VH-VL binders against Large ribosomal subunit protein bL20c (rpl20). Designs and how they scored, part 3

Target 1, 123 residues: Large ribosomal subunit protein bL20c (rpl20), of Euglena gracilis (p07133)
Amino acid sequence: TRIKNNGISKKKRKRKISKMKGWVGGHSKLFRTGNQQLMKARHYAFYDRKKKKNLNKTLWITRINGGLKYYLTINEKYNIFVSFLRKTKTYVNKKLLSEINVRDSKSFSHLSKPIMKSTGINL

## First folded at step 7 (VH-VL)

Design s21 (from b3 with heavy chain E54S L101D; framework fv_temelimab)
Fold by ESMFold2-Fast, scan of step 7:
Structure s21 (fold): chain C 123 residues (1-123), chain A 119 residues (1-119), chain B 106 residues (1-106)
Amino acid sequence: as target 1 above (123 residues)
Amino acid sequence: QVQLVQSGAEVKKPGSSVKVSCKASGYTFTSYEMHWVRQAPGQGLEWIGAIDPSTGGTAYNQKFKGRATITADKSTSTAYMELSSLRSEDTAVYYCAREGDYDYWFDPWGQGTLVTVSS
Amino acid sequence: QIQLTQSPSSLSASVGDRVTITCSASSSISYMYWYQQKPGKAPKAWIYDASELQSGVPSRFSGSGSGTDYTLTISSLQPEDFATYYCQQYDSLPLTFGGGTKVEIK
């Protein structure tokens, strides 16, 4: 029987058909592969959030391109991002994660916006 | 709502060609691969091929290579599958199906298009 | 190509029965999927990644397996479960399906 893993190993990583032998022409971009992982992380994050008992602090975050403000629960935001990294086997320490969230609000907003919309976090 | 709507049933003579359409709505058409699968009456599922609408890249089952042509029109969010040199064994329901959100399986599926090849 | 063999090809069962369907691959695979299809309708995504249920699929369904052998189990068959079930691999081209298992009323 197979045991469910929070991370996907290299051998068990899903492969898009565009990366298989027999594909002709252009191939899928990294961004689209990332988008599929975000959809997977949404399912995981949504399940985990149902078990959360307390409300966390709400943090303002701005979209650099539009200046539009978003409200995110700080712990929830962190947990969703960590879930995504765990699913993709991407290493990031907590200090670097916090720095990305605080110093690069545009990068974090760009990455978190699809997760926010897909996980039901209201803007 | 994410939907795939296919063209209507067709009756064709042996040796002719058929072109089935699949109109997508409710999502970004270029972000997902579109696949084509057929099912002969009372038989199982058979994969024909796929297209990446963003690049135009394709892949085909060798059984259909040279007869099947899969295309996509980004301006109308419509995928097409053309099958030439039709034979009686090509009588089947033809489905379009999108690459899944959470996994690389097929979800959603179009309603299917019955193609009947008869003399 | 990877060949998928389903067993049995058909079975007759009664409401409340435990039903087990097997899918065997000709070579080891990492990604097995299951679909449910009712007469006159398109297949529905049912079980992904061997053991994960699609949203809306009843908990009486379960999937298991790794390598070459995979199983779909219905713990207590209900009237709406009478259908044909197909396994599918997503490891290599061409993508292939099992021959299907038809679950029929006894």
Scores: ipSAE 0.064, ipTM 0.562, lowest interface PAE 5.7, mean pLDDT 73

Design s22 (from b3 with heavy chain L101Y; framework fv_temelimab)
Fold by ESMFold2-Fast, scan of step 7:
Formats: sequence, structure tokens, C-alpha cells
Structure s22 (fold): chain C 123 residues (1-123), chain A 119 residues (1-119), chain B 106 residues (1-106)
Amino acid sequence: as target 1 above (123 residues)
Amino acid sequence: QVQLVQSGAEVKKPGSSVKVSCKASGYTFTSYEMHWVRQAPGQGLEWIGAIDPETGGTAYNQKFKGRATITADKSTSTAYMELSSLRSEDTAVYYCAREGYYDYWFDPWGQGTLVTVSS
Amino acid sequence: QIQLTQSPSSLSASVGDRVTITCSASSSISYMYWYQQKPGKAPKAWIYDASELQSGVPSRFSGSGSGTDYTLTISSLQPEDFATYYCQQYDSLPLTFGGGTKVEIK
């Protein structure tokens, strides 16, 4: 999938079965179809944790989004991003995270931005 | 905390229909597809179909299309699988299973419902 | 329809043995999954994305493979590992399972 490999591949089948030949009826909304694994990761964290733990996760997201991003280096943004993925149990291809660590801010933005947008992080 | 609880065992006559329920709890019912899989005694697993509870969209294995009907009730967080025109070869344990957290594999599974078709 | 062939259908092994189960797909796939099933119980998610262990699965289990050929290996068989293992593809409809491999006590 696009989330797993972070790219649009015309040679790869979409894993969402609602996009497979044989599906009948309504298709999931764009948000769910495009970022369903990321949303499920966030949702799983919410229902697995007690209310106070979900508040802590929400506060963490708020602190990141409210932070002074002008002062953050690419390494700091990467570390925050990786920390967030661990907290939300979000699955992302290990190779993609390694590649981001080697590249400049343009590469980081290009590769990670779709994931960050779906998780509510503004970096 | 995430649980799928299925209805109890049933004995049906050939030509009748059976409707198995699967009550979900511990997660947002509309966020995950629900699948149905069966297993005849001593045999392997066979996928029947799936439903997206949010949209009501479905997919069926062609082997069961026309006989299986999968539905979902959002108010009770319950999925149903109805199989009509029952034959002796439909005797099996029927499972509901939720699409997985990271990928679309099946986790968790319901405990299973034994459906016996006999005269 | 993608057909999955598991080999062997059954095997007899002793505690401490290394066990290898194979799953072959009729066409190249990207997403292979494994389940463990014990008698009278529902299957349990065991290995995802060919090689990743589900939380709680012992490290003696491993998965490998790509394309059409995939394997599940148990490095040192334990009494609780006697079960039937199924492979599954998530590439296309209908979703399909292998025929299962029963791991029995020698």
C-alpha cells in the first residue's frame, strides 16, 4: 500500500478491499481510504488506553503543533515524528524512515508530509 | 478490551437459512471492515465475504454470492451473516473477524458459531 | 483467484526440533500472513507482512519470503506450538488461505 511504501504505484494493487475488483456498494471516504491505517493506529490508541492516556496523547499533539517550528532542525523534526509514530503505534515502512534521516528538509517534507497531515502534526 | 461475541450453535434442515450474529465491543464499529470465514469439520479456512459498516458496502466470494448476505447494524455494533439454501456441505464453524490494525489481516476473531445442517 | 499451496499438509516433530512450513502462491503477492489455530479454537494472528511477528508471539517463530514463495519457521519446537498453521493473502479478492499445515507430536 501507499502508506506502507509512501508512493503511488500503478503496478501495485491497493490493499483496501473496497478498492478491489468484486467490491459492491459504497466506498470508504477519502480520509479513511487514503489514511485508514494511520487513523486506525490513532483510534486503536484511544480505545486501548484509559481516558487520561488519550488526553496525554492529545496534549502531546497540541504541544507539537503549537511549538516554535521555526527553531526545529530537520533532525529534531524527525525525532518528534518518530516519537509520535511510536506513541500512536502507527505503521510506517522502516526503510522510508531510514531514508528520511539521510535527506534534507525537502525530502523529509515530501516523504513524511502525507503521514503528518493525517495524524494532526504540523512540522 | 476489543471483543467479537457470536451467537450460539444452530441445527438447521436442508433448504433453510441461518443468520449468525457478531457483536463488537471495545472499538469504533464503523472504522473497521468485518469479515466472515468458515471452517468445515477437519478442513481449512474459507473466506465468505466482508462488509464496511460505515458505508454498507460489501464483497463476497463468488462461491457464496447469491446465498450469503452480510449486514451490519450500527446502533447495536452487530454484524450478521445470513446463508440461505443450506446444504449438508454448509456444516461448519462460522467466524466473524475484524480487519487488522496495521494491515488487512484478521485480528481479532469471534469465538465461532457451529452450524449443523442435517435432516 | 490466487491459490495458496502449503507444504507439507502435516508433519510429526519432537520438542526441540526445527520446523519449516512453506506456502506457495499461484501469482506474485505483496502481503502474506500466517495464523496459528489450536483444536476447538479460533485462529490467532501470528505473522504479518511475511516476516513481522504479532505482539506476544515467541521469538522462536520467524517468517520469510517474497513474490510467490513464503516460509514459517520454528527454530526449537515447544509443546504449546503443536497446532495447525495457515497462510493467507491480502492482495486480491477473493481473499484466500492455504490448506493448512498440521504440526503433530511424534
Scores: ipSAE 0.012, ipTM 0.546, lowest interface PAE 8.7, mean pLDDT 73

Design s23 (from b3 with heavy chain L101W; framework fv_temelimab)
Fold by ESMFold2-Fast, scan of step 7:
Structure s23 (fold): chain C 123 residues (1-123), chain A 119 residues (1-119), chain B 106 residues (1-106)
Amino acid sequence: as target 1 above (123 residues)
Amino acid sequence: QVQLVQSGAEVKKPGSSVKVSCKASGYTFTSYEMHWVRQAPGQGLEWIGAIDPETGGTAYNQKFKGRATITADKSTSTAYMELSSLRSEDTAVYYCAREGWYDYWFDPWGQGTLVTVSS
Amino acid sequence: QIQLTQSPSSLSASVGDRVTITCSASSSISYMYWYQQKPGKAPKAWIYDASELQSGVPSRFSGSGSGTDYTLTISSLQPEDFATYYCQQYDSLPLTFGGGTKVEIK
């Protein structure tokens, strides 16, 4: 009955230091603010990368796909997808990216499918 | 590879200031908070403060507020910690450490910079 | 400020021994972390969320606890485990560490 399944028990929300009393100044609204699943996916994918001497594009795609073994929301998939495109210097039309922005999983799959097939990423 | 590389050891006189650098590589510098922690010889770990490199927002341990200044340079992916009005008690190894990519702990850490304050 | 008290401050043990160290917080903590530090080196992330082992940490290590009381246990001490262990809270500012527990060879 739980919509979000990841195999990890987590009872309490974890908080960024920038949201704690005593912080002075702005909070980043970029990829550091967001949910714990995106942080976990980034951690697993990029710690695997850190342990490897060199990752070519194919291996990097494998690490991303492997790191996404947990259930992810559409926003998390979108953020990882966009970060991947930027990191690999893959050009995509801004109109297409805008159209998949904050869509449900069906819309994301349909609109991003041609690019994902070309890059080998599976989200 | 994600790395934090700090500047070399410093020897300072009481009353002076020191500025330690921490060069980040292998990740998006503006996406993670950078923290500073010190350790006096033979003693435990003490948190100094942190910065959000994207916004310039900061937090300090009140013990160091007014003496410590943490800054970040986005163009060089480098964080800095300046400590003024140095005393002999400030002799310590100073570490930069990134907020964790998982669950908000410190990983990775810089190699440490020994700052010795003596006359 | 949340104070973390580690006990004992130091202990002497032999290879094969079971070692338990404790960390007590002055107020309830949601997320407790442990670091291992060897002489001359920066601390290494060791246990997160009270009980989860960092990748590469041997299974002889375990963590437990909730609220104000937490423990780190080594079921069968090995030569490479002689180090100082620190607990840390990440619940409120200022971030604080325990005083450390030095695990020394007997």
Scores: ipSAE 0.029, ipTM 0.569, lowest interface PAE 6.0, mean pLDDT 73

Design s24 (from b3 with heavy chain L101F; framework fv_temelimab)
Fold by ESMFold2-Fast, scan of step 7:
Formats: sequence, structure tokens, C-alpha cells
Structure s24 (fold): chain C 123 residues (1-123), chain A 119 residues (1-119), chain B 106 residues (1-106)
Amino acid sequence: as target 1 above (123 residues)
Amino acid sequence: QVQLVQSGAEVKKPGSSVKVSCKASGYTFTSYEMHWVRQAPGQGLEWIGAIDPETGGTAYNQKFKGRATITADKSTSTAYMELSSLRSEDTAVYYCAREGFYDYWFDPWGQGTLVTVSS
Amino acid sequence: QIQLTQSPSSLSASVGDRVTITCSASSSISYMYWYQQKPGKAPKAWIYDASELQSGVPSRFSGSGSGTDYTLTISSLQPEDFATYYCQQYDSLPLTFGGGTKVEIK
């Protein structure tokens, strides 16, 4: 018996090999898995940016920065993320980049901490 | 400056084993799966398997199951692929490759390690 | 396992030519990628998600397709494009590659 999630309105998504049949061993940390899902969702959101309303700007920007910190060393800067978006041919509204740049770094650190606490600290 | 650096070329006898290393730098080693791919001279690419360095979980191509063993050392950010019971058809360039930033494709790739099995 | 069949296995073309390479999967897939490989070098990520170009890939390259049939096109072949191109699926284990298409100068 196979239960397949076959929703026709679902976005095309990348699969993580650890969730495919034939993978053996421990499951990934929830934070890692969640963060990868968030990065994928944000990537697709940026592809649709021109076609969507502004209501999710702050949410996606904050989550993207959280995800970037998970995958990159603490010393890597937001400019690497901007470079990555250019490399993936992803369109980014100049206002979104401006809003990120004026963000209070202290406030952002406080917001990203709950994401880090999801599974990493209590393991 | 994400980089994967592999160990040097090896010449092995049939029936022996070889262990290739892949040292990662420039990123959080435990956050990305590491894959191994080989390419025989003049031939195409063939996936061997993968490891999740965070959990030690592995996945193998059935063709190599029982002969290939993939491991990772978190302290040195190094992945290993050991292939046992070597045969002449195992002569190939062996690559390590990281899963992409958004879990798509293989990027970056190591420079490759030539393994020659001589009889 | 999902088998990927590339055609042609090799082709000879002149600078300025339009080149089309196809990749057919034995079953419907959601995740197709393309790599460029030059002799003695590791493959380079080239096209992801069927149609998205990696940074640094010239705009003369394009990818298209869905389901079982995918295509890589070079609109105006340049000398630096002579290489072998591989398609890859990331939909199920084992991960598989096409047999490759060698693009040679005429």
C-alpha cells in the first residue's frame, strides 16, 4: 500500500535523498530538514515575486536570513546570498533588498534565535 | 570559498580495497549530504551513494551495495568512500560532490581521484 | 530505477549552429538537471530545475521540458561550448545520469 501526496496545485519541489526509498540510517535533525524546506519555499517565492502582492515581504526576508545562517558560516555576509540569487537567475525587487539592509541587526538576531532553538540546542 | 579536496591517485591490485577521502571547507559540513560518483575512462557518470554527515545515515546504488562503504568524520570535515573486492572494471575517476545549496544538483564537485585496478 | 536516454550520443557542429540535445526518462520525473564536462575536468552544474541557468552560463543556453522529455538547446554554438553534456534526475534512488552527448567541432 502506498499513500501518495498528489495535490495538483503543489509547487514543484526538490526531494532530499534522505526521504527517498533506499536511505538507511538516522533521520536528519528537524531544524536541518525544516530549514531546507524553508530555503526551497523562499527560492520559489522569489521566482514568483513579481506576480505576488507585498504581504509576505518581511516574513520571507526574515526566514531567508535564518536559513542562510544555518547553511553558511557565521562570518559569511548577506552579499553572498545576493550573489547566490543572481547566480540562480532569481529576480529580487530592489525595495526588498533595501528593507533587508535597513533592518536592525540586534532585532534580527532575536528573531532568528527561535528558529535555531527548534531542534539544534536540545539534541 | 566552498571547496572539496580529494586524496591522490591510487593503483590497486584485484581483490584489494581502496579508500578515497574528500575534505570539505568553507561551509557547515553537517548541513549538506555528500555524494560519490564515478566515471570509467571514456564513459559516463555513475552514482555510487551518499552520506548525511549529521546523522551518519547512508544510501547506496544497489550495484555497489555490499562493496561500497561511505563514512564521514565531523572533526575533520572529511568524507570517505571505500570500495572493496576491486575488479578491473572499477578503474575510474571517483568524485565526491556536495548536494546543492537548495538541495538540487551536485555543486561543488571535488577534483576527482583516479583509481586504477591492475592485474 | 529511472533510466535516462540522451540523444544523440555525439554530434558535430560548426560555430554559430543551433544545437539541440534531448534527454528522455523511463518514467515521469519532477527534477531534471544538466551538467557540462570538459576533458579531464569534473562536471559543472549547468542547468537546474529543467530551465534555470547557473550563474556564468551564457544566455545562448536554454533548457525546457517536463514529465519524461527534456531538452538542452544552444542557440548559437561557440568554441567554448564543445564539451559533453549530461542530464541527471533527482527524483528517486538510485540517482541516475544520461549517457552523455558529446558536442564536437565540425
Scores: ipSAE 0.052, ipTM 0.565, lowest interface PAE 6.2, mean pLDDT 71

Design s25 (from b3 with heavy chain Y102W; framework fv_temelimab)
Fold by ESMFold2-Fast, scan of step 7:
Structure s25 (fold): chain C 123 residues (1-123), chain A 119 residues (1-119), chain B 106 residues (1-106)
Amino acid sequence: as target 1 above (123 residues)
Amino acid sequence: QVQLVQSGAEVKKPGSSVKVSCKASGYTFTSYEMHWVRQAPGQGLEWIGAIDPETGGTAYNQKFKGRATITADKSTSTAYMELSSLRSEDTAVYYCAREGLWDYWFDPWGQGTLVTVSS
Amino acid sequence: QIQLTQSPSSLSASVGDRVTITCSASSSISYMYWYQQKPGKAPKAWIYDASELQSGVPSRFSGSGSGTDYTLTISSLQPEDFATYYCQQYDSLPLTFGGGTKVEIK
């Protein structure tokens, strides 16, 4: 499956203007940094699975918001994070996402950094 | 909260120069390219150029090359666009706009700065 | 440089109508973007990658196209859709916009 907005395409169809003809001076390092964060996020992704037992939605939302507070300078809403994961075609089990937010801050950091980039929040 | 705030309206005489500022907040200023786009009254959008605040690298639309100078001040998270040798045809709203997520489109945009060139 | 031609330059339609705006590029492009601009305000990012809606954009909007031909469609026009729509390419310098299509509701 093709993920839109990744910079890893062999055809170089995704363009950054600092790599286009007409650019003068230093080249932006942002594109390479963004690619690394996207690769790390994909490494920790799992496909969404339907569970027969309901998740505690309130606790799950609270844990995700807590993780965003830890890595972002402002309190971000759960919906922004889920929207980002949907856009990147990154699928995760909701319970697993809650667990990595609580147990492994490094894993959640990799997932949340693309959101920081998209919202423009400085760590 | 990501925000771009531009300087106020300017009225300039033909042959003079104008310098518009764009103060960024709510994100890492050096991580995103800043672009400048203008719009003459009742007309469409026209790309002027861009700067990478981290490296100081720039790109310009050939139409403005030699007259437009784009700079950035990391210490104040502010980008500038200076346009010299002003003519009445340069009367327009000038926008700064940040490179969007994954290096595509412009999001967000500044509120715009009206520059009027009249004798 | 890549030139973008939008058609029509303006249109007037009734609430509930289906409206289609076209954008033709002088050479094949990979990424087309659309912006909505209301009078006196800065443009808003509206459709990216030809067909993906920005968060908050009503589902009555859609985009399609590839290569040189792209379209923006509004399936059931609403009063809040009064605006000018611009296409933009992000493939090569200089970055270029279409001439804009002004949509007015009767």
Scores: ipSAE 0.023, ipTM 0.564, lowest interface PAE 6.8, mean pLDDT 72

Design s26 (from b3 with heavy chain Y102F; framework fv_temelimab)
Fold by ESMFold2-Fast, scan of step 7:
Structure s26 (fold): chain C 123 residues (1-123), chain A 119 residues (1-119), chain B 106 residues (1-106)
Amino acid sequence: as target 1 above (123 residues)
Amino acid sequence: QVQLVQSGAEVKKPGSSVKVSCKASGYTFTSYEMHWVRQAPGQGLEWIGAIDPETGGTAYNQKFKGRATITADKSTSTAYMELSSLRSEDTAVYYCAREGLFDYWFDPWGQGTLVTVSS
Amino acid sequence: QIQLTQSPSSLSASVGDRVTITCSASSSISYMYWYQQKPGKAPKAWIYDASELQSGVPSRFSGSGSGTDYTLTISSLQPEDFATYYCQQYDSLPLTFGGGTKVEIK
């Protein structure tokens, strides 16, 4: 599958404290670390665009300048969010990625709103 | 709105225990680790430990291991930090703080709970 | 345990001044974080991953560094910037903070 290498972080892989020596009980989630989670999110976002089935409802974003309106699926909102994180070199955890990909508009807005505002997008 | 609200100030005698609560709202409680940090008057920040509310897994600063116990109640979205065998040097403001949106650092923080240990 | 040494422990500066705060780690780390704390308040997340500003942090703030040496710079100090700044590492347990740098009015 075609994967573009543009924008990948060169940073050393960061670990959650649950993967550090001294953590007791409960297994650390394998993909809750920085670069690995970001690359996984980007990979899935890319493949989601190739799927013939679209199980997500279309949601609307206002672009009031010029009177244009755009409708985005949950996957497209997720892709914009992941693209923003990539460009700002920000990482996401497994739980955040899971919640974003749920069809709950309020959950998505709550998790992404502080980050997405800097791109000029009102979600 | 993500918010952490802590219990009120406590005055304790040496040798007793204190249990501070931290009630979370505005997010999925089990999705983020909760940390505890203290700050003695006029001093810097000191990490006590953390809990994953989903698994109950914990980590402690060795300085507090054996005295600090961190727990979480999923049904009330509340984390707790109990510190036993209190000494005068345990007088401090105790903060709960959530792991950040991006799996690291601390954001947001609770308002802090002053614990005073005196005879 | 990774020790973080901040310098200076305090400094006095005037509005408009350029202020630089240093944080040195006892071993190489990948991720340095900075917090701003005002008297009587909880710390605020300020700079993550050494150089990235938290949303809402003014652009006059910047962070830089890698390995063992990191800096926080304020290009033109404003009245609302008078606070104590703490660095923090998130590489190994126990998580540790620097001793803090108090930025005071001259």
Scores: ipSAE 0.053, ipTM 0.577, lowest interface PAE 6.2, mean pLDDT 73

Design s27 (from b3 with heavy chain Y104F; framework fv_temelimab)
Fold by ESMFold2-Fast, scan of step 7:
Structure s27 (fold): chain C 123 residues (1-123), chain A 119 residues (1-119), chain B 106 residues (1-106)
Amino acid sequence: as target 1 above (123 residues)
Amino acid sequence: QVQLVQSGAEVKKPGSSVKVSCKASGYTFTSYEMHWVRQAPGQGLEWIGAIDPETGGTAYNQKFKGRATITADKSTSTAYMELSSLRSEDTAVYYCAREGLYDFWFDPWGQGTLVTVSS
Amino acid sequence: QIQLTQSPSSLSASVGDRVTITCSASSSISYMYWYQQKPGKAPKAWIYDASELQSGVPSRFSGSGSGTDYTLTISSLQPEDFATYYCQQYDSLPLTFGGGTKVEIK
């Protein structure tokens, strides 16, 4: 039985394993654990919700490396995305970050999805 | 702006070796894999290998194992590809290409280095 | 080793034509990429994740496919589209490219 969302998560796991098989010497993990960063963002979101009773942010289901799912807000996705950009140490100018931080969730999704996919996280 | 600048064209004799450089700028050199791809005149693209600049770990296409050596110098943000025991069939444009920001494809690419092997 | 077979190897087309290029993998893959290359220039990243267009790529381009069969389509060919297109897999080592499809002026 083929489930579309599960198929995407399996793609990223297989890709990582395949790379490891051909490498000689050390192999860096760009993000040692996307799960830890998502857990941290979810933890802070949980405490925000506990203290603030009203959240008007959109909740989305996020799949992490093979079947774990989390319910994330747009702000949580943004925080994770920005954290990953900083962790890669890639040049990210103020204009790009401001475009990602737009009110339109479509613009955010379009700009962030390719990077999130490359880190093994499906947002 | 992210840029990859390669060394200039080379003419080599059969049996010699060539070392092509690729200077990276505009990003953290150690955060992305650097790949090497060649293209013989009028032919397609062929992957040679890659290096993880942070660890020095490498991966090679078996076709080039024993002849190709990929290295990186963190202090100068420069990757190198050395190919030994050159043959006329090694005449090609050699490209360095970074692992992509958005995905694992190659973006950006260096401008290419023409290596001509002739007697 | 995953072999990628592109068809056709070359095609001749006129401005305004619909052009379809195929890439077949010897085994199921998850990540297919397309590059555009013009004579004397390095390849340009064109389509990623089978169907996503790189920023700046005209909307007349599209990609589709999954498993072993992938397609790049140009809905209405323009003069600047005459180039060689390559597919690439990033699923397993060694990384491999298709043989290329040269899109020529008719």
Scores: ipSAE 0.014, ipTM 0.549, lowest interface PAE 6.9, mean pLDDT 72

Design s28 (from b3 with heavy chain Y104W W105Y; framework fv_temelimab)
Fold by ESMFold2-Fast, scan of step 7:
Structure s28 (fold): chain C 123 residues (1-123), chain A 119 residues (1-119), chain B 106 residues (1-106)
Amino acid sequence: as target 1 above (123 residues)
Amino acid sequence: QVQLVQSGAEVKKPGSSVKVSCKASGYTFTSYEMHWVRQAPGQGLEWIGAIDPETGGTAYNQKFKGRATITADKSTSTAYMELSSLRSEDTAVYYCAREGLYDWYFDPWGQGTLVTVSS
Amino acid sequence: QIQLTQSPSSLSASVGDRVTITCSASSSISYMYWYQQKPGKAPKAWIYDASELQSGVPSRFSGSGSGTDYTLTISSLQPEDFATYYCQQYDSLPLTFGGGTKVEIK
């Protein structure tokens, strides 16, 4: 199927985060409901799925605000994390992002948990 | 209905300061960035800066960093932009604009505040 | 700083015409955003994520593009479409706008 516009590549998305400096003090939009963050991440994940058909399809259960369950792929968890980094204008070392292996759920959880915990989202 | 209502027009002397307010209603004030944009008569749009009302964190266009101060009052759901050391070139309509619901575009916008700097 | 260049800066067109305006970025960006502004009014969000129409925007409007080049098209210009259109990026600080394209009646 066709996408009206091209999605953001993950490599370009990571590089763009590094240029989002200039905020003085905290900047976090994760205080939006978990559902709103998931809707944004799913939108971006849709573009990524169109481009990379052979990525891991394993579904995971995550519990967000009020005990609601969401079923996410590893790629969707990664996209939620990347979306969060974009939202918070956080500078993230390219090396750190490369260490988050989308195929390795333990590594992803270990690196993302401290950041995600503050938002009430458990991926 | 989500709405941003700005303070009224002001006439200022060169060298003085102006403080424009933007009162938000119809949404959770602390959940969205508030941005400030100006437009000189007959000219285009120019980004001044932004605030995250939840944390008080700010970002500024370097052109304004020494002169603009953006603040927010959670108790009144009001954002402020103060611009000091005014010059005639600062004559413009100043807008507050909220971060968009699903992306980083600006929606809604305040009605605008005309600031005239005249000797 | 990412510079956005719009062309043309102004154009004159008749009702029913197809109108195309372009916005070129000095470096690759992820998505472009467009605003419509009528005289004496605040800008209105018009197109986001390069091609998504804001609620209430007529279907005769469309957006396209990627990388550095983006386009806003009006398939059949109507009287209410005469306005100035601005593109905007949100990829890096400072946030920047194009210079605007004024669409005027012939």
Scores: ipSAE 0.005, ipTM 0.542, lowest interface PAE 10.5, mean pLDDT 72

Design s29 (from b3 with heavy chain W105Y; framework fv_temelimab)
Fold by ESMFold2-Fast, scan of step 7:
Structure s29 (fold): chain C 123 residues (1-123), chain A 119 residues (1-119), chain B 106 residues (1-106)
Amino acid sequence: as target 1 above (123 residues)
Amino acid sequence: QVQLVQSGAEVKKPGSSVKVSCKASGYTFTSYEMHWVRQAPGQGLEWIGAIDPETGGTAYNQKFKGRATITADKSTSTAYMELSSLRSEDTAVYYCAREGLYDYYFDPWGQGTLVTVSS
Amino acid sequence: QIQLTQSPSSLSASVGDRVTITCSASSSISYMYWYQQKPGKAPKAWIYDASELQSGVPSRFSGSGSGTDYTLTISSLQPEDFATYYCQQYDSLPLTFGGGTKVEIK
């Protein structure tokens, strides 16, 4: 019996191949760069939280570019979202924010609402 | 509201070319790939190619290389697909479709443009 | 080129039936995507990443699978579910779709 790959590394590898082959000219993916930063922030946040006495928060499944599933706490989702917006210098439109909301959970949408207001995004 | 609106139906003769437009609204046009897919009457879906509107970079299905040309106009948020040297087997509904948020599925889709090639 | 084979090509079912359609890839892929298409209409995104339902898709739909074999299941067929369903891969270019499975009234 082997530990089954959850598809993370395999999907990342296949996407690299597709990105390098078949496209002619430039190919920009600000959101994919943002996705990598989001994943990195998740790892650091989760590791840090492991040292706390109380971590009985619900873990949420989060979907991002790359077809990955992440199990995040409510605070992790908020911190990652804030870090994503700050570090990626990406373009955020109201449709993207709305779709992220519906892909995750109502809890995430509640956490993202203050950020949308602070960025001046009209809903 | 995110929406893709395509140009109207066309009737073309064999050997001619057709150029279909796809006007995007409700999102940042340059942030998402635009893809083109066709469907012959009563048949399945076939991917033609894609463009990254930010860079103008393109990717094509080898079957359509040399005949299909995909372009984008940032100022009007409009993507175009031109297919040359039309044959009767090119009769199909042509769709534009945006890459999904972060994922590789297509959402939304344009309403489709029927291109009929007959002589 | 990754080829996707859907089975069956068509099926007849009654309201309330459990419907299962499959999609087999010629090589292992990370995730499968499914679309619903009704006559005269553009396809609609239905299931992404093998098992995640698109916003607005009824919970009677489910997707499963990994590697080369993927399945779309409707637990209790409703009148609005009669349509053609297509699978799609996005692991390598060219992007490819399955041949479609038409779900018809019995």
Scores: ipSAE 0.033, ipTM 0.551, lowest interface PAE 6.3, mean pLDDT 72

